VH-VL binders against q10491r548to677. Designs and how they scored, part 7

Target 1, 130 residues: q10491r548to677
Amino acid sequence: KVFKLGILIQNEKVRKDRLLSNREVGVILTSSQLMFFKNVYWISGLLDQLEDFKRSHSFSPCYFSPHLTSLSADYIIPLSDLVAYGDGSRIENELYSFSVKQKNQRTHVFSVTNVDELNDWLVKINFVST
Key: E = the ipSAE of ESMFold2; O = the ipSAE of OpenDDE; V2 = 0.75 times the mean of E and O plus 0.25 times the DockQ between their complexes.

## First folded at step 1 (VH-VL)

Design r12 (framework fv_praluzatamab)
Fold by ESMFold2-Fast, scan of step 1:
Formats: C-alpha cells, structure tokens, sequence
Structure r12 (fold): chain C 130 residues (1-130), chain A 123 residues (1-123), chain B 112 residues (1-112)
C-alpha cells in the first residue's frame, strides 16, 4: 500500500543553513518502507497518474494501486524504528528541511518548498513507522 | 596543520577511573562539521571505536561501553576529555584521539590521528 | 552492530607485485545520498593509523595513486598496484554508516 509519493530534495547538511550537496529524488512511502528513486521523471509520471485517478474517482472511495511488482528502488529504508522530524531551518531558496533517522543509523535530510508539504511528510512517515 | 596529542596516566589500577585528555591545534570544535573521536587498540589486537563528539556537542558512545564512558569538550582550551569508569585489565590499550571532518572530503572519517598513549591497567 | 570482515588476515607480498585486500560488511554501507560509508586505514609498525581511502573509493590527501578502493554495498576491495617496502603494516576497513563505528580485524601486509 502506497501512502504518499513525491519528489524531495535530498541534502547532506553540515549546519542549519548549509548544504554539502543536494539532488532531487523520487520517494514512495508504503506501509513498510521508504523507497528512493534516482529517476524523478518516473515518479513524476506516477504523480500525474495519481492526480488523474483522483479526478476520475472524486465522487466515490477508490484505491490507487500502481503496479509495483517490477519496481526497482535505488535505495530502501525500512520503516520499523524510524522517526521523521523538522528542524525548523530554512535552507537556500526558502526550502524547509526535515530529517529521517533510524536508531543508530546515519540521518537522511530532505527539503520541500512549502511547510504544508513538510508537515504532510512528517505526519505520514511517523504514522506508519510506529 | 592539524595536530592532536593524548595525555593521561600510563598506569591505572582495576576499579579506578581513567581520564584521558586530547589537546589539539589547527582546528576549532566550534567549526561546523568538525568532531573528535576516541579509538583504542589493545596490544596485538584490532582498532576499537569508543566515542565521538561534534562541534554541536552531539555525543555518541560505543553501546558495549556506554555506561562507563563520558566524552566532553572545552572549545576554548582546544581539548576533548574521555573518562572511563571501573577499569579492568582488558582496558589495557593504546588510546588515540582523532580529528573528524564533516564539511570537506572525509566526512565522518578519522583523517588525522594523535600519536596515542599506552594505558596499562594492572594491580 | 555492523560487523566488518577482512580477508586475508595475513598477506605476504614480493616488492613490485600487486596486493588486494577484501572487506565485507554484514549490512549495506550504501546511503541514500549514493555514498558508501567505508574507509581504509593503514597502520605502519609503531605508528598511528593513517587514512588511505574515504567514502569507498576516494584517495585521501597525500596518498599515492598506486592505492585504490572499489566496491559498493557489502563488498569492498583495497588494491595496491605495485607494493613498496613503505607499504608494510596493518590495513583496516571501517564503516561509518551507523553507530557504533566498527573496524575490520586488520590485514597484515608483509614483504616476503
């Protein structure tokens, strides 16, 4: 089951307002894992499919179930023992950052362009991870 | 040029507390991305990581030793201190402190090491 | 904890010949950033360890180009294209993907 799809800016943060590097990554949040994709255009296509699906099913409950059996993620994080938290920082270009950390693992840092999107990611990740 | 030097007692009795000081130059622990770690090596054995402290005063400890370890920094003195309580003969080792650089090349690598100080735990 | 396993543990080499050391991790060291958080160190007799390779394949400052690191995920290799007498010592791999930081057992490179 897919809870959220999106394109995030992945950062390696050294300090609150400084990035070592950034790049766009496609992300799929499922009931058991976060899946990361280098091919953001493929994720963009899935987002378009989801938007089209919502328009065609706006008047009745429906399930969006993309065909994931052939899906090959570039990186996977299991959701067990994972927390997401915002650090309140603005990064270059008015970005809002949040961190994702498993116990004793290296932190993953992401940015989004608005605070509503940040809060949506935080709520959904923390909901399924605990 | 970055340099680090370990200091402390060379002989400690079992059950006592061991305090080691790392004094450094050429960098500041107020600089973003910088840290200092402690690593030990018992005679003839492999390297074992003990603890890290970062510019942000973020601390990490080896889980097997966590209850016995304390790492602190004094940024104004350019010092990092490691304390080990209730030592026993298996704590006999050469103790190293090392620079961690997170801002440039070598993120979370121990790129510059002190000379090491041999600590013998014996009755 | 991530366990790091090196092979061989003892490596006798004739000067001028190549040498290869393997390091395997019990879990993938590949981070979502695309980096492998694996490092190689050399400890020469009577000296402190020195950094050779960082993030899997990058040579540290001052390290001769005869040293190279490769691999991804769980399998990593350190190669020396032509061993020199000054290369003798114990080689260690280390992971920094998670805490605690863990080292391999070490590989002792000796001249024969």
Amino acid sequence: as target 1 above (130 residues)
Amino acid sequence: QITLKESGPTLVKPTQTLTLTCTFSGFSLSTSGVGVGWIRQPPGKALEWLANIYWYDDKHYSPSLKSRLTITKDTSKNQVVLTITNVDPVDTATYYCAHLEGYSSGWDAFDIWGQGTLVTVSS
Amino acid sequence: DIVMTQSPLSLPVTPGEPASISCRSSQSLLHSTGYNYLYWYLQKPGQSPQLLIYLGSNRASGVPDRFSGSGSGTDFTLKISRVEAEDVGVYYCMQALQYPRTFGQGTKLEIK
Scores: ipSAE 0.012, ipTM 0.631, lowest interface PAE 9.3, mean pLDDT 82

Design t01 (framework fv_tislelizumab)
Fold by ESMFold2-Fast, scan of step 1:
Structure t01 (fold): chain C 130 residues (1-130), chain A 119 residues (1-119), chain B 107 residues (1-107)
Amino acid sequence: as target 1 above (130 residues)
Amino acid sequence: QVQLQESGPGLVKPSETLSLTCTVSGGSISSYYVHWIRQPPGKGLEWIGVIYYSGSTNYNPSLKSRVTISKDTSKNQVSLKLSSVTAADTAVYYCARGRYSSGWSFDYWGQGTTVTVSS
Amino acid sequence: DIVMTQSPDSLAVSLGERATINCKSSQSVSSYVAWYQQKPGQPPKLLINWASTRESGVPDRFSGSGYGTDFTLTISSLQAEDVAVYYCQQYYSTPYTFGQGTKLEIK
């Protein structure tokens, strides 16, 4: 079951010169994991299909189910013991950031372009990880 | 249904900056790619660049030093700026949508706006 | 940059006859090729994507084929409304590039 698809901006601090490294990453939230894809174009295509589907139907996103059996995620985070949280921080280009943390693992920082999208990611990740 | 509409000044003088706007209705620009393509009189099509969902851009290397594409999601508009124009920049300018179902080929185009560079 | 080369530059075909336009890429583009139809004073219209997938609303007489470096657009029975310039385009890698166009006229 797919709960959310999206494109996030992954933030990593480059200590040399204090530069923040930003890159787009495709994300699929399922009932058991967060799947990350370097192929942003493919995820963008799925988002386009979802947008078209919504315009033709009065359905929720969770009714839209793409065929995923041949997928190979570049990185996977299991939802067990995973928590997503926003600390109210903003990045200079008006991005809204949030973090995901799994017990005894690194914190991953992502950002989105608006507060509604931020809240939707936080709610859905924490709902499914429960 | 999705519609794209270009607008611009029509006539621009050499060395000035060309500024065009693409207004989208029937869909959100935050969910797909918007491309700019141009066509000089009697010639073929040239891809100028794209703005992605995130606001990131990618430009044709032949134009990269002169071109800027930006968007205003609240207005559902995409803008193209091309600096230091010459007669070679005279063309019809199109904005077009790219999405996966069309293979990022251009399934919806604006009607085009004519730009003439002359003194 | 990937160069797309169409042949012929112009083609005259009688009504009801078959028209064939070829497109070659300078390197493999897999199936990432689209075909467009452009009539005077109008924007290009997408006919075929993924080399062979016909767009919704496009008449059955239009078909595409090919993979890798060699692609073909076929109109099985030319109609008067098909007079136009046809372009192939690769979207395998940026910068996206178009063929030079093929002008199709009635003989």
Scores: ipSAE 0.000, ipTM 0.523, lowest interface PAE 13.3, mean pLDDT 79

Design t02 (framework fv_tislelizumab)
Fold by ESMFold2-Fast, scan of step 1:
Formats: C-alpha cells, structure tokens, sequence
Structure t02 (fold): chain C 130 residues (1-130), chain A 120 residues (1-120), chain B 107 residues (1-107)
C-alpha cells in the first residue's frame, strides 16, 4: 500500500568542510518503509498518474497502488521507531525543512516548497510509523 | 489560468549577448521548474536548460559555456542569457513548465515563443 | 547524449485511417518518453507522457506505447485537425532530447 509519493529536496553534507548540498529525490511512503529514488523523472510520472487517479475516483475513497515489485530503491528507511519533525523553519526564505530520525540513527533532512506539503509529509510519516 | 510569456529584443547582433525573460502567471516559480527550449526556422526542438524551484540549474552541455538561467521569485520571472551569439542561434525561444516541484521531466505548459534573429 | 530518431520523416494518411509514428532511442529510456503536437505558428502541445499516459483533454484516438528503446504514437482515425508535426522527447537523463519530428498530412 502506498500512503504518499512525491519529490523532496534532500539536504546533506558531501564533505565535512563543504556546505550542505541540495538534491532532488523521489520518495514513496509505504506501510513499512520510505523508499528513495534518484530517478525523479520516474516518480514525476507516478505523481501525474496519481492526479489522474484522484480525478477518476473523486466520489469514493482513493486507493492508489502502483506495482512496485520490480522497482529497486536507491535507499530505504524502515518506519519502525521513525519520527518526522519540523518547526516550519525556512531555508533561504524559499524552502520548508523537516527531519526524519530513527532511534540511535542518523537524522535525514528534507525540504519542500510549501507548508501544506510539509505538514502532509509529517502527518503521514508519523501516522504509519510504529 | 497557467500562462508563460517570453519577451526579448527580437534582433541581436553577432558576438553580443541575447537576453530573454519568461513571465509566468497562475503558478509560482518557487514550486515549479522552468525550462528553455529553442527551435531554429524549419528545424526541430533543442533543450537549452532548466532552473529548478530550488534555484539549481542544469544546462545542455553543447551550450553550457555560453548560457546562464536565473530567476527573480518576487517578479515570478525566469531569465535566459546566451553570450557570443552567431547566426546559428537564430530561433524561436520557448519557456516551458514541468510538473511537480521542478523534476525536469515533460513540459505541460509552453509559452507562445519569442523569435530571435541574429544578424548584423 | 541520448539520440531520439523518428520514422517516417513525413507521413500522408487518409481521413479516418490509422496513422503510426515511431520513435527510437539510442539507449534504454525506460518509459520516460513524451509526445508533442505542433501546428504552424504555435508552441508544442503535450499529448502523451510516460510513453502511454494520455494528457487531460487529448482525444481518445491518440495513444502511445513502448518501453526501452522503441516507442509508437498512434492516431486510430485521422481527423483534419490532426495535421501537424509530432515530436517524441526523452526525459530519462539530461540533456533532454527530442526526435527530429514527423510531419503528418492528409493523403
């Protein structure tokens, strides 16, 4: 089951002495994991399909379930003990940032272009994580 | 209503810098990437480059040494500068939007195009 | 760079008949192909994305298919308004590249 998909801006240090680098990543939130894809073009097509699906199913609950069995994510984060959080702070007055962290693991920082998307990601990640 | 509109001088002399502006309405360039594509008379389409919602740019390697794309978010405008122009740069120049936060994918809305002629 | 090659360069089809335009990539682009229609004096108009997904408002007679290196745009029953140049485009990797175009005209 897919709960949310989208494109996020991932903020990471590439070296200890370098500024944070921004890169676009495709993200799929399932019932068990966050899946990350370097191929943002593919995820963009899924987003378009999702919008078409929502329009066709506007009078009933929407369940969007793409076939993911042949897909290989570039990176995954399991949802067990994962928390997403953010204070709505802006990066360069352009982007809204949030973080995801598992107990005793690295924090991952992401950005989105509007506060509604920020809140939607936070709510959905925290909803499905246990 | 989503609209993109290109504007510029129409005529540019060889060796000078071409400057074009794309003004958008109905969406924010803070939420969408904007691409530049050109079409010489009677020829096909050539991708020039993109500026993503993040402000990052990506350019066609064939033009990278001469091209700069920038934006002014407060005016909702994207600009293209192409230096050292020659007759081969004569074309209709389009700006176009991709969907979903600057993914650099397909182009769902195009401007009407602005004609640029390079001649002395 | 990924090279997109269309065939034929030009095609004449009778009204009501099927038109088929082919597009080949120099390497696999998965399903990352879009198709555009361009009429004289107008910008290109998106018809198909993701090889086979029809854009909203595009007539049912237009369909796309293909995966990997071989892609096809089909117009099942040609109408007079379909006279245009058609372009395929890959968005698998940058630089983004287009086919050379196929001119479709009435026989």
Amino acid sequence: as target 1 above (130 residues)
Amino acid sequence: QVQLQESGPGLVKPSETLSLTCTVSGFSISSYGVHWIRQPPGKGLEWIGVIYYSGRTNYNPSLKSRVTISKDTSKNQVSLKLSSVTAADTAVYYCARDKYYGSGSYFDYWGQGTTVTVSS
Amino acid sequence: DIVMTQSPDSLAVSLGERATINCKSSQSVSSNVAWYQQKPGQPPKLLINWASTRESGVPDRFSGSGYGTDFTLTISSLQAEDVAVYYCQQYYSTPLTFGQGTKLEIK
Scores: ipSAE 0.007, ipTM 0.560, lowest interface PAE 9.5, mean pLDDT 80

Design t03 (framework fv_tislelizumab)
Fold by ESMFold2-Fast, scan of step 1:
Structure t03 (fold): chain C 130 residues (1-130), chain A 122 residues (1-122), chain B 107 residues (1-107)
Amino acid sequence: as target 1 above (130 residues)
Amino acid sequence: QVQLQESGPGLVKPSETLSLTCTVSGGSISDYYVHWIRQPPGKGLEWIGVIYYSGSTNYNPSLKSRVTISKDTSKNQVSLKLSSVTAADTAVYYCAREDYYDSSGYYPFDYWGQGTTVTVSS
Amino acid sequence: DIVMTQSPDSLAVSLGERATINCKSSQSVSNYVAWYQQKPGQPPKLLINWASTRESGVPDRFSGSGYGTDFTLTISSLQAEDVAVYYCQQYYSTPRTFGQGTKLEIK
């Protein structure tokens, strides 16, 4: 079951409000984990499929469920004891950043281009992590 | 079924702060976004801002310095404050719901309040 | 900000005839366009979402089309109760923006 998919900017180093090191990553949020993919083009294809699904199911609460069986994530973060947080701060006055931290693990920092997308990621990650 | 209802003073003096409340029934304000939209007499619709289920806000750049949107989840209410009002702020003020979907979560305004008329006059 | 421009500003159509209202965005908004109907003294009512999906309870004479920057609302056979101002809106990005409105009148 997929709750959200998208492309995030993964920040490795941030100085004041400037990105020093970053990369785009594809992300799939499922009921149990966050899956990360270096191949963002594959995720772009899934986003196109989701957009088509939304248009054909506008009157239906049917959930979009892409086939993930033959795919391997580059990295996985389990949702147990995971929290996503952000304070609305901006990087280079354009990007909105948020952090994801699991107990006793590194903090991962991501950015998105608009505040609506930021809030959607925060709420959905925290909702499914329970 | 979700219903929204605006309330507030019908008359506000220039330079004062306008305060409006949107009361929601039939659903929780924590399950969707609530927007404020206004319409001056005989004119079109202008988006004011939104409060997300997280409590974060986003405002129309033309109004950002004067607008504050907040919510009280225990009362299921969303409030709008607009400071330093002038005659140009005379309008019907609406609150409206935006439900969200996966992949950016954007949706149009499917439920609107009836609107509350605000006149700015001395 | 994305600017939404409607044409015409006003339109007079005979009962039973087709009415067509156009909406153009200053940049691509995909299919994230809604159409609203507003009658005097009432709030706007959502008619069409996702550019072409009719809202539940809306008569089948109303239809929407378009993608990217050019969008159209069509009323196939005008009825007296369709007299109203119609607005297009993009919800692709914030700030949310509306067209200036098209006033539909009976000839």
Scores: ipSAE 0.000, ipTM 0.509, lowest interface PAE 17.9, mean pLDDT 79

Design t04 (framework fv_tislelizumab; at its last look DockQ between E and O 0.46; V2 from the best seeds 0.00; counts 0 for: pae E 8.1 > 2)
Fold by OpenDDE, look of step 2:
Structure t04 (fold): chain C 130 residues (1-130), chain A 121 residues (1-121), chain B 107 residues (1-107)
Amino acid sequence: as target 1 above (130 residues)
Amino acid sequence: QVQLQESGPGLVKPSETLSLTCTVSGGSISSYYVHWIRQPPGKGLEWIGVIYHSGSTNYNPSLKSRVTISKDTSKNQVSLKLSSVTAADTAVYYCARVRGYDFWSGYMDVWGQGTTVTVSS
Amino acid sequence: DIVMTQSPDSLAVSLGERATINCKSSQSVSSYVAWYQQKPGQPPKLLINWASTRESGVPDRFSGSGYGTDFTLTISSLQAEDVAVYYCQQYYSSPYTFGQGTKLEIK
């Protein structure tokens, strides 16, 4: 089951000696894992399908084309090892930031364009992770 | 320094499962992404898959149905299993690591010496 | 899948001369490109990552450039020990893919 689709802004250094990178990343939250995609067009296409489905099928599960299993994620995090939290910080006074942390591992920072989207990601990630 | 070493049977019969082990020394596999790559004789390189710090995996879609990558942190080893092998799976198999915790790091900076696997009856 | 196409397939260059290997991706891979050197009987050795960053221990004569779809590995002054097959690789999106390789020989 997919709980949420979206495009986030990743706020991380791609290399230790490089400047902070702000790039879009596609994200799929399922019941078991958080999937990341560098190719945001895949996720953008799915989001369009989701919107169309919501307008026409209010009582049925959304079926995506292509099937989600056909998409190869560039990075995957099991939800059992994941916690998401907001720190109240804003990037360039335009983006709302939150962190994704794996136990005993690096903390990753993502941003969204509005506070409602921030809260939705936090709630859903943590809900599914627990 | 970090070193990787592949091991396993050099000969596998068709339809059987190829099993290889990558033993890492000089560092903890929990700090690395570990990739498997293969190279058929006289040909180029093919990416098989990767196991992440978390234990999650990502496989080449062309091999996904047959590939399993796992790790044993207590032994500091990563395993590759490839089922239903054919002659096309004959190759030198490499394990290689990516340092750090970056989502987007996919360059392999340390490679094993490789192990030759021949599929033959 | 993103296809990485190298050119030329083989190259002969005189000692001390410049060697240039090109790699083109079927779609933009930003700077997520690595270059490897492989000698007979050995695994690939990482030379360049992030399109232009030289790996530690790699001689200064090796350099990488490019962004998007066109990338270049340059050896400013070819040495005898540089005879090898060179591969480009993208890690912009999975599955990660390699070029077909370029065999570099001494003329």
Scores: ipSAE 0.033, ipTM 0.710, lowest interface PAE 3.6, mean pLDDT 88
Fold by ESMFold2-Fast, scan of step 1:
Structure t04 (fold): chain C 130 residues (1-130), chain A 121 residues (1-121), chain B 107 residues (1-107)
Amino acid sequence: as target 1 above (130 residues)
Amino acid sequence: QVQLQESGPGLVKPSETLSLTCTVSGGSISSYYVHWIRQPPGKGLEWIGVIYHSGSTNYNPSLKSRVTISKDTSKNQVSLKLSSVTAADTAVYYCARVRGYDFWSGYMDVWGQGTTVTVSS
Amino acid sequence: DIVMTQSPDSLAVSLGERATINCKSSQSVSSYVAWYQQKPGQPPKLLINWASTRESGVPDRFSGSGYGTDFTLTISSLQAEDVAVYYCQQYYSSPYTFGQGTKLEIK
């Protein structure tokens, strides 16, 4: 079951600060994983399919499964012992940031352009990871 | 110093399952991702798939129906199984790692020496 | 799938001269490109990651550049030990794909 999909801005650096990974990433939140996709065009197409699905099911619960043949993620974070948190902080005074961390793993930082999106990601990740 | 070493049967018959092992020394497989890449004789490199530190996998769609990558953390080993092999699967098979700095990284900084697999009856 | 196309397929350069290898992607891969060197009988060796970041221990004569769809690997002054096949790789989107390789020889 897909709980949420969208596009996030990833805030990572390679060592020695030579290159900042401040790029859009596609994300699918399932019942067990956060799945990340570098191909944002593919996830954008999926979002379009979801919007079409919602319009067709205006009075029904929205249960959507991607129609594409491959759901292979570029990176996966298991939801066990995962917590998502943010304090409303901004990156470059334009983006709202939040962090996700698994026990004994590094923290991953993401940003969104909208505070409602921030809160939606936090609520849904923490709900599923419980 | 991290080292990767592949091992396998060398010769496999058509329609059988190819099984390869990648043994890691000098570091834990739990600290990075391990990829499998192959190279047919005289040709270029083809990415097969990856296993993440969590044990989750991602496969090349062209091979997904035939490939399984797994790991045994207690032995510090990653294995590759490729079913229903044909002559087109003849190649040198490499395991390689991605260091754990940025989970977004898909470049391979440490490679094994490679193991040759010939599919022939 | 993203297709990576290298040019030329083979290149002969005199010792001490500049060698330039190009790599073009079928769609934008931002800066998610790595370059590898492979000598006969050896595994590939990572030279450049993130399009332009030189790996530790790689000589200064190797440099990478590019963004989006067009990438270049440059060897400023060719040495004998640089004879090898060079591959570009995108890691922007799964499946990760490699260029067909460029064979670099001394003329």
Scores: ipSAE 0.006, ipTM 0.567, lowest interface PAE 9.9, mean pLDDT 80
Fold by ESMFold2, look of step 2:
Structure t04 (fold): chain C 130 residues (1-130), chain A 121 residues (1-121), chain B 107 residues (1-107)
Amino acid sequence: as target 1 above (130 residues)
Amino acid sequence: QVQLQESGPGLVKPSETLSLTCTVSGGSISSYYVHWIRQPPGKGLEWIGVIYHSGSTNYNPSLKSRVTISKDTSKNQVSLKLSSVTAADTAVYYCARVRGYDFWSGYMDVWGQGTTVTVSS
Amino acid sequence: DIVMTQSPDSLAVSLGERATINCKSSQSVSSYVAWYQQKPGQPPKLLINWASTRESGVPDRFSGSGYGTDFTLTISSLQAEDVAVYYCQQYYSSPYTFGQGTKLEIK
């Protein structure tokens, strides 16, 4: 049900109070939507569960605690008519940026800490958006 | 500059549905997250829910089974419906805007004047 | 749900003196806290966002501080117009929650 999850840096437009820019956000990519969460601590817990599952080579299905159906996202972007792409931003403080564009909506800019994560996000978002 | 104003019936019978409208002037609801908050007489504030610019909603779990928030972009309005009301739903109901467009802004910088809803027989 | 607990429930302070209102969250909310002032018959008015940032037009005597679970609103020199109920609010996690309010009056 989940294609990828992680913690991204959301880059926002300059405002009088810069506290609104370059904030960590938890992101879950499903087959139909990107889900966003301000509370990154439980996303970190889900990441640990996923990594433990991958390393165990378990025959058991991967289950998350808490159960994903009990989650309430702070924001959701449906994947219809959406594309993700690199925005030409230069590396700053070991950050790599990409953009998510939805028809008739603002472009959202996100950053990650390494290029492999950048590419994985781009590939997976565009895969499930088709 | 941006102004919000709540409107709707001030009196609602028990078990019926209250229906309120928030009208925005001086700006477009396509650019805002609009929240509903209520305040029972002499009590504190309770968050009801939010509608995002996309039309998606998020509700207080305590009210989720009874609440619907929707918007009409052409009329620049956001609506609140709360079904199966009881005396506990008597309150002043506010709509409020979150400044900015991003996930990080969750403080309500523009509030409507509020509309009093009384639930009684 | 994250519970926001204010103290005291009411406070009487002499004109020109310092008023201090505390707000404690049941779990960390980082700096995602706002403070509101509400006078009778009026909607709440935003004073402070991001725990410590004054909203434009708010007098310098209002200040906020805190991080994590413990937050403070301070009025450094109380004016007669500051008589109101004050609320803290977290916007770290849904549902957003408010403190129970602190009534501030002139002693």
Scores: ipSAE 0.013, ipTM 0.621, lowest interface PAE 8.1, mean pLDDT 80
ESMFold2 (binder alone), look of step 2: mean pLDDT 92; pTM 0.943

Design t05 (framework fv_tislelizumab)
Fold by ESMFold2-Fast, scan of step 1:
Structure t05 (fold): chain C 130 residues (1-130), chain A 120 residues (1-120), chain B 107 residues (1-107)
Amino acid sequence: as target 1 above (130 residues)
Amino acid sequence: QVQLQESGPGLVKPSETLSLTCTVSGFSLSSYGVHWIRQPPGKGLEWIGVIYYSGSTNYNPSLKSRVTISKDTSKNQVSLKLSSVTAADTAVYYCARLEYGDYDWYFDLWGQGTTVTVSS
Amino acid sequence: DIVMTQSPDSLAVSLGERATINCKSSQSISSYVAWYQQKPGQPPKLLINWASTRESGVPDRFSGSGYGTDFTLTISSLQAEDVAVYYCQQYYDTPYTFGQGTKLEIK
């Protein structure tokens, strides 16, 4: 089951205080893992399909189920012992940032363009990871 | 699938301009930079330059006067032009999406390389 | 330009034994070093980034260490498929520069 899909901005730094890149990455949150896709065009297409589906089914509680049988993620993070957190800080006063971290693993930093998306990602990741 | 593929003439005459194309698939040139690296026969690797997702470029100073990297995002192509070539420019030319840093989920992607010989 | 110097130029190691390749930079570059493996007829493959971070899919026998000017790539137990040329690369500053390469062979 897909709990959420979207495009996140992955943040990298060099020399600790300089932003190296703001790369868009596609993300699918399932019941067991976060799946990352560097092909954002494909994820953008799925998001368009989801919006079309919601418009067509705005009055009915219906699950959106994209075809995932041939899905190949570029990277996967298991949800076991994963925590997502944010403090409302902003990148360059335009983006809202949050972090995800597994015990004894690196911290991954992502940004979104609005606070509602930030809260939605945090709530859903932490809910599923428990 | 995500890949890069180089193409261009296998033979270029001295003093002419070498023109190579890198065709990408599975990712957007608006989201990622592409680097050009070359390797002369039996020798090591030399970084030529990069075009960033923004369209900005950065070139190896040793080649800056002769090199131009450009892109056409609608065609998913990055181009390398190297003017006034000599035998020293004979090499395998690679395009690559290089993802360095302190995040372990990243990887690099290299094209298969295209061989260029500078000769009459 | 930052100059990267590898040692040795070539190394012969028996299967199952430890192989060690060294890389020195002409100036301090913190941890901004990557290690590449290149087999004949193939493009280079990234093994290690950030001096010691192993890339996904790279076997645990590969490890990187070092900081500042001195860096090391270690293969703890050489396998036949590890025969290749290995390059270190700095990405601290442009132009990005590579070491001259170390050819690893089986004894």
Scores: ipSAE 0.000, ipTM 0.501, lowest interface PAE 12.6, mean pLDDT 79

Design t06 (framework fv_tislelizumab)
Fold by ESMFold2-Fast, scan of step 1:
Structure t06 (fold): chain C 130 residues (1-130), chain A 121 residues (1-121), chain B 107 residues (1-107)
Amino acid sequence: as target 1 above (130 residues)
Amino acid sequence: QVQLQESGPGLVKPSETLSLTCTVSGGSISRYYVHWIRQPPGKGLEWIGVIYTSGSTNYNPSLKSRVTISKDTSKNQVSLKLSSVTAADTAVYYCARGLWFGEYYYYMDVWGQGTTVTVSS
Amino acid sequence: DIVMTQSPDSLAVSLGERATINCKSSQSVSSDVAWYQQKPGQPPKLLINWASTRESGVPDRFSGSGYGTDFTLTISSLQAEDVAVYYCQQYYSTPWTFGQGTKLEIK
């Protein structure tokens, strides 16, 4: 089951708290994991496939999982014990940032252009991770 | 912030085709479903149809034979055409952004200001 | 088509008192119901989604409840700015359908 699709700006920091890079990444939030894709053009193709699936399986209570489980993400974060949080910080005073972290794992930092998108990602990630 | 704005002629003659445009700013229509809704004077809301991110459409059966929704992603615009109009098509027409995730449709969270269309000879 | 029926058609409530608006669907729509507020000359504004989830920026006095065929929007302490027409909407299946609207006025 897919809960949210989108494009996030992935942020990496180096020592001295400097931002290493701002790169767009495609993101799929499923019932068990966050899947990340470096090729954001792939998201458009996935959206088309998902809509075709819904059209072809009219009235069927089916998930898109058979198509999504065969896809190779560039990296994956499992949702078990994952927490998403924002601390009100902004990147370069334009983007809203939030972090995701699993126990004893590195923190991943992402940005979005508005606070409504920030809240939507936080709510959905935390909802599914519980 | 994402904003939607409807535009088109305020007056259309009976039997003609009504053509409206929804212009999106602050975001890309390629990421959203876009719905058209109308509201006749003093009455409630009626869903007209939706265009999906893929470009596929779904229309209210009561209007399906007369309605066409299309989009131009390069202009960030969605269009509504309603043929063979009558006085019953007099309404305020809204476009709205629809959210979705997987096989589940979500709600419409951002609406345009609406454009008034009067069908009169 | 799924028919959404609201009750009452109009409601007058004193400032600070509780207002309750009901919405019934002709068949089960699970929790796939949204509530909108519309003031004269303005587009509808989303208040509640998924029957009970408040949208960001919507005051805590607004709450939604229900599942299946029976849904309720509650305003716990009516304020002057709450005067509007309220609509329920199902997004369980197309065509999407709205209730006829409930006009909320100050008593």
Scores: ipSAE 0.000, ipTM 0.507, lowest interface PAE 16.8, mean pLDDT 79

